VHH binders against p49116. Designs and how they scored, part 35

Target 1, 238 residues: p49116
Amino acid sequence: EGPLLSDTHVTFKLTMPSPMPEYLNVHYICESASRLLFLSMHWARSIPAFQALGQDCNTSLVRACWNELFTLGLAQCAQVMSLSTILAAIVNHLQNSIQEDKLSGDRIKQVMEHIWKLQEFCNSMAKLDIDGYEYAYLKAIVLFSPDHPGLTSTSQIEKFQEKAQMELQDYVQKTYSEDTYRLARILVRLPALRLMSSNITEELFFTGLIGNVSIDSIIPYILKMETAEYNGQITGAS

## First folded at step 15 (VHH)

Design n9
Fold by OpenDDE, fold request of step 18:
Structure n9 (fold): chain B 238 residues (1-238), chain A 119 residues (1-119)
Amino acid sequence: as target 1 above (238 residues)
Amino acid sequence: QLQLVESGGGLVQAGGSLRLSCTASGNDYAMGWFRQGPGKEREFVASISRSSSYTYYADSVKGRFTISRDNAKNTLYLQMNSLKSEDTAVYYCAADQYGRYRSPNYDHWGKGTRVTVSS
């Protein structure tokens, strides 16, 4: 078999809504997040190995790992997104809710901790200066994770994950040969992704746009969406 | 498309110092310096990651040159100390779109700035 990823899978360009408002409102945040989510899922679709798993397995995989993929996407696109500004805006919106006494103290703590974890993760990735190739392989590793409950074709998924890991190893060894421990340094960041709640992520980034519809419920539709349709939405909004 | 503009080149005495600058139209790139001396091929000088967390130097300039960047100003720098005649070259700024500070293929290049070290 050929490589799991090609150079075409390394490109991961997020287009932000334009123009950026003076005040980052909930709609802008949700739109930005939605674009990233769509981009991430369409990226997954572009991988031949992913296509080979079939529609049902693909849906199950994305449902299991969308939060991790999304978070990696946040880290990768942090600069273009002005992620720190977005997170600050989210905090400001939360402060309004707090003033209105709409949230319990425990819930506030949970949400704030989640935001902190997101920021810390992205900062850590920035400090490591993870490049586009490394992000592509890391996303593939989390995408083809066989240890999620309810998955079918786990042997094949494991095979693809191993292939992603091997290709990443080869890439890092070749590109950063002077840094013997870079691979390990990168991989040890992956566990942090599973510390993050998908429910809280969904609430922070998607509640204003999706309403009462869950990310889980829309994943099949996103995966069936034509890339041209997605691109049209981006160009129409710009 | 990313534009890179080098400046700071000039004539300097051996043992002297010079500071080069490269202004970029963006800052989301790993960047590096290359040089091409008279009758020589273009060679790697130094590179720096996007966050400046990582730097790399050619053995010929290690301990004498320092690469740095100011992302707020979209500017790359090369501080050159203890200059030698063999450092005479056109110095080029380069950027990698994938953020590789050890890029095998930089895809953006400046026009270069000339550095002449006199004996």
Scores: ipSAE 0.880, ipTM 0.946, lowest interface PAE 0.4, mean pLDDT 93
Fold by OpenDDE, fold request of step 18:
Structure n9 (fold): chain B 238 residues (1-238), chain A 119 residues (1-119)
Amino acid sequence: as target 1 above (238 residues)
Amino acid sequence: QLQLVESGGGLVQAGGSLRLSCTASGNDYAMGWFRQGPGKEREFVASISRSSSYTYYADSVKGRFTISRDNAKNTLYLQMNSLKSEDTAVYYCAADQYGRYRSPNYDHWGKGTRVTVSS
């Protein structure tokens, strides 16, 4: 059958919008986030096992885990994105809304806690010094999660997840043989992803570009998008 | 694309100390030091993760050498204490694009700096 992932799936390079504004406005944040989202989904699409599940199952799967994939992407691309600066900018924008009394106290708390959880997760991943291979396998484990409601082909999805886990284990054992507990340290970070609200993530990163359109509704279109179209967006050739 | 420039090499007496530096054009890499002595193959010396959370040393230098980095300055260091004649070598800075502090294959290399330890 062959491995679930190959070296081609390890490369995960995000290109930031250019030019970077002096003030990180909502548009820049949303554009950056959109590029990461597209990259993450197209990464998933490039996996043969993912393709084997069929279009309907693929769409359902991505709908279920896009927030987790996106968050792992944030962690992986935190430096190139200047994520801390982006999050600070988001907080600043929220402060304006707070001053204008547009948000309830409870909502403010929820949003701020979410931002904190995002930052904390990314910091924890940075501290663990997760490498590109490990990120690829972690994303695969998250992608092929059979425990989401409404999924079809759950047995096959579970099989793929197990394969991802096994390959990660083999990789870590081979690469970091002196660190016996590295695999466990990495895997115990995954539950934190499910503490995060997809709705809040969507509101923080995507409201400026898609308005009332949900990420859920555009996922099928992103998955059908040609690679050339995506590349054109990155290079500005469109 | 990544450029690595080693410095700090020189002549030192046995038992002496020396600090090597490697300036990188970026800091999003796991990095390491290698050395190649006369008539010997290039060998691993030490490595450090991007956040400095993890370090690894060859047995031959454990307790004597310390690897560190300053990401704000994009600089890697190797503090070498209790130097021996067998430490004589050209020392190379290396970087791994995937962030593996135990990289099986570093893909970026400096030109090296010569360290000579006299008896």
Scores: ipSAE 0.880, ipTM 0.947, lowest interface PAE 0.4, mean pLDDT 93
Fold by ESMFold2, look of step 17:
Structure n9 (fold): chain B 238 residues (1-238), chain A 119 residues (1-119)
Amino acid sequence: as target 1 above (238 residues)
Amino acid sequence: QLQLVESGGGLVQAGGSLRLSCTASGNDYAMGWFRQGPGKEREFVASISRSSSYTYYADSVKGRFTISRDNAKNTLYLQMNSLKSEDTAVYYCAADQYGRYRSPNYDHWGKGTRVTVSS
C-alpha cells in the first residue's frame, strides 16, 4: 500500500536491433516496435497494483489501453528509435503506393492523418521535456483507466488511477516547483491518445507479424511470457 | 556509459567573459553545470532540458550566465559574462538520464575545468 510505482518502474530502456541497417526497412521497424511493445507490457506487469487486479483483469486492461501505452512509449523513446526518421520512411512508402495505385485513396488519407497526429503528439511531448518519472505516471494513469467498456473491478482500477494522479501531482510540484502550470500542461496532452487507432498502429509498426494476428490476440501470451523468453524478444537474442 | 569532458576554463579579469563547453558522448539527457570554489561545497549553477525548452539558474548567476546546448554536436555550453571574483571555481558538467531539468541528483559528471577570475 506504499507508492504506486517504485524507481524500478521509472527505468524504461529500449534497445534497438543491431546492426542498424543502412536503409530503414519493414523488418527493422517491426522488430523495434515489437521490443517497445514487449517492454511496455512487461512494465505494466511489473506493477504490484496491476498484479493485484488478477490475470483476467490485467488482460482486459492491456487490451483496452495497449495502443495508448505504446504511443506514450514512442514519445518517450523517440530519440533512441529515430522515430522521426521511421515516420518519414513510412510516409515516403505511402506516397509511392499512391503513385502505383496500390492502396485506396481513402485508406491512405486515414493513415496519413494518423501519422500526422502521432508526429504532433510526440513533438509536443518532446517540447515539454516530459521526464522519465512523468512518463511512468502518465503510463499508469492510462493503464488504470476505469472508463473502458467491459472492465471488472472498476472501483479498484479507479482508486489506482487516482493514486497515480496524486503521485504525479506531488512529483511535479516537488520537482518543478517554479512551474505552476506544468501538471496541467502535461495532463492536457492525454486526450490525444484517445484519437490513436490500434488498427493503424498495427499497420504502421507491426507489418511482418505472422498471419493476420492482431496485437489484441497476443497480449495474453506476452503477459504470461517467461522472463528469459521476454529478454530474448527485447534484445533480439540469437 | 555517458562521458562528459569540460573545456574552456582559464584565467580571466573581473568583468570579463568566458565560455565553457562540455562535450558529451550522447544528447538524450537533461544537463547542467555545477561549481566548487575554494573551501566551499559544490553548488548548482545552471541546467537545461533535453530540448532546450527549459532552463534554470542559481540566483547568484541569473542575468550573467547563459546555458545552452547543441544536440547535433552533443555539446553543452555555459556563457559567463560580468565575471566576479566569487565565480572562481572548478566547473563541472553533469547529466541526468531521466531527463529532469530540475534534477535532484545527476547521474554523470565530468572531471571539471578551472575558472579563475582575477581582480
Scores: ipSAE 0.733, ipTM 0.889, lowest interface PAE 0.9, mean pLDDT 87
Fold by OpenDDE, look of step 15:
Structure n9 (fold): chain B 238 residues (1-238), chain A 119 residues (1-119)
Amino acid sequence: as target 1 above (238 residues)
Amino acid sequence: QLQLVESGGGLVQAGGSLRLSCTASGNDYAMGWFRQGPGKEREFVASISRSSSYTYYADSVKGRFTISRDNAKNTLYLQMNSLKSEDTAVYYCAADQYGRYRSPNYDHWGKGTRVTVSS
């Protein structure tokens, strides 16, 4: 078998809605997030190993890890997204907007902590200067996680995860040979992704767009979406 | 897409100092300096990561040159101290689209700025 990832899987270019408004409204935030979500899902779909798992299995896999993939995407695209500005806008909206569902004090705390964790994670990744190759492999490792409940073909998933890990190791060793501990330093960031609530992420980035529809429920449709349709959405939504 | 414009080159005496600048149309890149002396191949000088957390230097310039960047100004710098005649070269700014400060192949290049060190 060939490598899990090729150079085609390293490119991860997010196109933001244009122009950027002076005031970041809920629609802009949701549109930006949706584009990232689609990009992340279609990235996963472009991996031959992912395809080899079959539609049922790979759909289940994405349902299990979409939040982690999305979060890695946020980190990777933080600059182009002006993520800090988006997060600040979200905070402002939470404070200033009357939501249909009044948040309890405890819920507000949870949401703010989530935003903090998200920002901290992205800052940590930026500080580590994670490159495009490393992000691709990290996403693959997260994607091919066999430890999610309800998955089929766990042996194959594990195999692909191991392959991703090995390729990352080889890449880091080759590219950053002077930094012996870079691999470990990068991998130790992954547990932080599991601390992120998918529900809160969904509420923060997607509620204004999808309403009461869950990301979990739309994942099968995203995965079936043609690349041309996706590209059309990118160009048409601008 | 990314444009790189070097400046700051000139004539300097041996033992002197010079500061090069490279203005970029963006700041989301790992960047580096290369140089090509007369009759020589282009060679690596220094590189810096996007956040400036990591820097790397060629052995020939280590301790004498300092690479830095100001992302707010989209500018890359190379402070060159204790210059030697061997440092005479055209200096090029380069950027890596994947953010690799140890890039095996930089994608974007400036036109270069000439540095001449006289004895």
Scores: ipSAE 0.872, ipTM 0.942, lowest interface PAE 0.5, mean pLDDT 93
Fold by OpenDDE, look of step 17:
Structure n9 (fold): chain B 238 residues (1-238), chain A 119 residues (1-119)
Amino acid sequence: as target 1 above (238 residues)
Amino acid sequence: QLQLVESGGGLVQAGGSLRLSCTASGNDYAMGWFRQGPGKEREFVASISRSSSYTYYADSVKGRFTISRDNAKNTLYLQMNSLKSEDTAVYYCAADQYGRYRSPNYDHWGKGTRVTVSS
């Protein structure tokens, strides 16, 4: 059996909306996030093992882990996105809502903590200098997680996850042979993804574009979207 | 496309010091230094990760050379101390698009800067 991932799965190029506004408005943030989401979903779709699970199982997997995939994407694309600037802009927008008493104190705390967790996670990944191959395997490990409720074919999903883990291990041992604990340092970051709320992520990055539509509800459509159509949308939005 | 431009090469006496610079058109790459001496193959000198968290050195330069970078200036440095005649070479700046400070194949290269160490 061939490898789970190929070199084609390592490339993860996000194209930002152009031009960048002087002031990062909600529309720009949401558009940027949407592009990342689409890129992440289509990345998953490009994996043969993902297709082998069938459409129903595929959709269920993505619904279960889209927030984690998206977060890994944020970390990976943090520089090209100017993520720190985006997060600062989000905080500024939230401050306006706070001043208008639109949010409870508890909700404000939750949202701020979530933003902190996102920033901390991305900073930690940057500090670890996670490379493109490692990101690809980490995303695969997250994608093929069998421990989400309601999944079918859990044995096969587990097998794919194990394969991703083994390939990552082999890659790290080969590439970073002098750092015997690199794999452990990388993997220990994954639990942080499970502490992040998908609902808050959705509110922060997507509410301005999709309104009352949930990410969960649009995932099947994204997965069915043609690559050419996706590319056309990127070009049209520029 | 990433552009790399080396500078700082020159003539220096054995035991002396020299600082090389490499200006990059971007700062989102793992970077490294290579060198090619007369009649020799190109060899690895040092590498540094994007955040500078990790550095790696060839045994031949360990303890004498220091690689560093300033991402705000998009510049890579190589501080060379206690230079020896065997350090004479053209020094090349390289970058890896996947962010591997231990890249098996750097895909961006400068034109090089010549370092000559005299006895």
Scores: ipSAE 0.869, ipTM 0.940, lowest interface PAE 0.5, mean pLDDT 93

Design n9
Fold by ESMFold2, fold request of step 18:
Structure n9 (fold): chain B 238 residues (1-238), chain A 119 residues (1-119)
Amino acid sequence: as target 1 above (238 residues)
Amino acid sequence: QLQLVESGGGLVQAGGSLRLSCTASGNDYAMGWFRQGPGKEREFVASISRSSSYTYYADSVKGRFTISRDNAKNTLYLQMNSLKSEDTAVYYCAADQYGRYRSPNYDHWGKGTRVTVSS
């Protein structure tokens, strides 16, 4: 068969809500994060290998990995999102919550540690200057993870992940032939994605989205949406 | 979409120095310099990653040319030292939308700035 990804899967263009408010608020952060989530799900759904696994397998895979895909999306789009500004605003809100006695000290510590890990991940990816092709392959490696519990067709998923790994290797070797260790430096960043809590991601970016949000509960509906509806959610139209 | 404007070209004596600038309308790109000498095909000179962490040079300019960028000013630079008559060319600024500092095919190009090295 042909390559896992084509050039059409490399483009990943996030547009931000406009205008940017003078003071960042929950609505702006939630809208921005929603656009990235829908862009990420649209990307995953467009991959022929993903389509070939069938709807139930698709739902199971995305439920298992959506936070890792979202986190890669944050790193890829950190500049256009002004992610550091968004995270600073969240930190300020958490500090105010301490003064107003709204949250437990243990929860705040846990959330702050997650923010720090997220900042460190995004900074490390920026310093490596991960390109759009590399991000596409890294997302595919994360998407086609066969080791999640409850998956069917794990043999086929493993084959697709191996294909993504081989295509990344071939790409890096061809494009950055002078940098013998680039692939290794990139792959060493992937374990950090397992440090990211989907629960805390929901709290940071999706609080106020459809009440008390569990993203994994809405994933089946997101994956079934028509392409025109996706484009509306990605751009905030409708 | 992306606008690239080169400046700083001119006449210079062999052994001299010249600094080229390229003002961009954005900085979310890997950037490079190319040149085209009289009767020659366009050739790669140097490239730099989005963060400036990585640079790459053609063998013919290593040790003499330095690529750099100032992302706050959306400006790319090429410092050219120890210039030779072989460096005479129109120099082009280029950008890659996918962030590849070793891009096989740059997406955006400036109009160029002429450098003439007299010996």
Scores: ipSAE 0.714, ipTM 0.878, lowest interface PAE 0.9, mean pLDDT 88
Fold by ESMFold2, fold request of step 18:
Structure n9 (fold): chain B 238 residues (1-238), chain A 119 residues (1-119)
Amino acid sequence: as target 1 above (238 residues)
Amino acid sequence: QLQLVESGGGLVQAGGSLRLSCTASGNDYAMGWFRQGPGKEREFVASISRSSSYTYYADSVKGRFTISRDNAKNTLYLQMNSLKSEDTAVYYCAADQYGRYRSPNYDHWGKGTRVTVSS
């Protein structure tokens, strides 16, 4: 009956592997992306409403939305990650892979279009100057999405999403009272998240970390990890 | 830890102009200027979003002061024109870690730079 999120759920601090190499490599990109993934899962698991849904529902929900949460995390952390530099390095690598015939032309076109959409999304969020509170509520709206195929308990999930929407509305109206269009401007960015491919995200950011195992197959194990192990994965200390 | 260092303060006659700078150790913050006049409480002057897309001004300085930033140099600016004696204050640079350009509570503060406006 209390608020969906507290101030502790607004803090979202990503620490990057140090030092940043002069030339980006798969290990640095995978470690950076891994830290963001674990930070995002830790964030989701800490929400009382998420905990209240139960373990099976939680796992199904995160498997359905992890890529959208990860993409919001990329947008929120784009500056600290130097995401534009990472994406440029990936693009150069893909162009060289054509010369070595490592990937099909159709696949490379598909991947390039995805990169362009990701960059456009992150740039649009930066231009709107989405703040940390707004990101927290947007992530909650994405997390508690009742319309993914195969979910159960959709009525309770929908109630939590409506609560996240209400809290975002109240926050924006209180904080940015002179900008009557801000909420609408923010919400129209969310549909782009459903167009992001989890397969391509894995290829771009996680190829060296997991090998041939998909992120959605390891979600149950990530959600069961002890808090101390989470903190080690988020900071790279263990 | 974020460091904020103001500069550019000094003595200036009424009607004059002055440009304040604040160098930061990072730029992923919404930022603002505050001031504290003699015997007065600290008051809001102006704020700017991380991308510079949004600015906000106190009514007392609107039209006379301009806030801006250069993220490549990690520097925040306040251009103060048509200065009045009531603008005399110590000016503080502030940063909000959550990126709110209308922040109710700034997390990081500089030590300030003194501006004195003579009659």
Scores: ipSAE 0.716, ipTM 0.880, lowest interface PAE 0.9, mean pLDDT 88
Fold by ESMFold2, fold request of step 18:
Structure n9 (fold): chain B 238 residues (1-238), chain A 119 residues (1-119)
Amino acid sequence: as target 1 above (238 residues)
Amino acid sequence: QLQLVESGGGLVQAGGSLRLSCTASGNDYAMGWFRQGPGKEREFVASISRSSSYTYYADSVKGRFTISRDNAKNTLYLQMNSLKSEDTAVYYCAADQYGRYRSPNYDHWGKGTRVTVSS
């Protein structure tokens, strides 16, 4: 059968809310993050191999990996989002919360360590200059992870992941033929994604969207949305 | 739509130096320089990644040309030293929207700036 991804799956253009406020606020951060989440879910839903797994399996996969896909999206779109500025503003806010004795010291330490790990991950990806094709294959490898507990059809999922890995290898060898270590350097970055906490991601980026419901619980609804509404949420046009 | 505008071309004596600039309307691209000499096909000169971590040069210009970029100014540079008559060409700035520093197909091109190397 044909390739796992086509060129249409490489385009990943995030549009930021306009204009960027002089002082970053929760609404701007949450709207920006929501656009990235919907862009990521739209991307995943558009893949024929993903569609072939069936709705129950699709929902289980995305519930298991949405934070990893979102984190790859943050790295890919870090410049467009001004992510370093967003994270610096969050750190400053957390320091003010310590001075005002509003939060547990243990929780603040957990959040700061998470922010540091996120910054390190994004910096490492930027230093490698990961391209749009490589990001598409990396997201596919993360999406088709057979290792998550409770998944059905793990043999088929593993086949798709191996195909994504093979296509990434072929792409890197063809495009960057003089850099024999590039594939290894790219793949060694992926384990850091499993260390990212979805709970902390929700606190940092989605407090205004969540209300009292987690991203994990709304994923079935996001995956069922009409294509036109999806596109509106990605661009903020709806 | 990304726009690319080259400048800095002109007439220079063999052995001389010249610095080309390319002003872009954005900087989230891998970029490169190409050239087309009289009666020749367009050929690769040099490329640079988005972060500047990776550069690549055609063998004919290694050691003589240096590609660089200033992302704060959205500007790509080509420093050309020890110029030879065979370096005479129209030089084009190019950008790859997918960020490939070894792009097989650049998506955006400038109109070019002419460099003439005389004896």
Scores: ipSAE 0.707, ipTM 0.879, lowest interface PAE 1.0, mean pLDDT 88

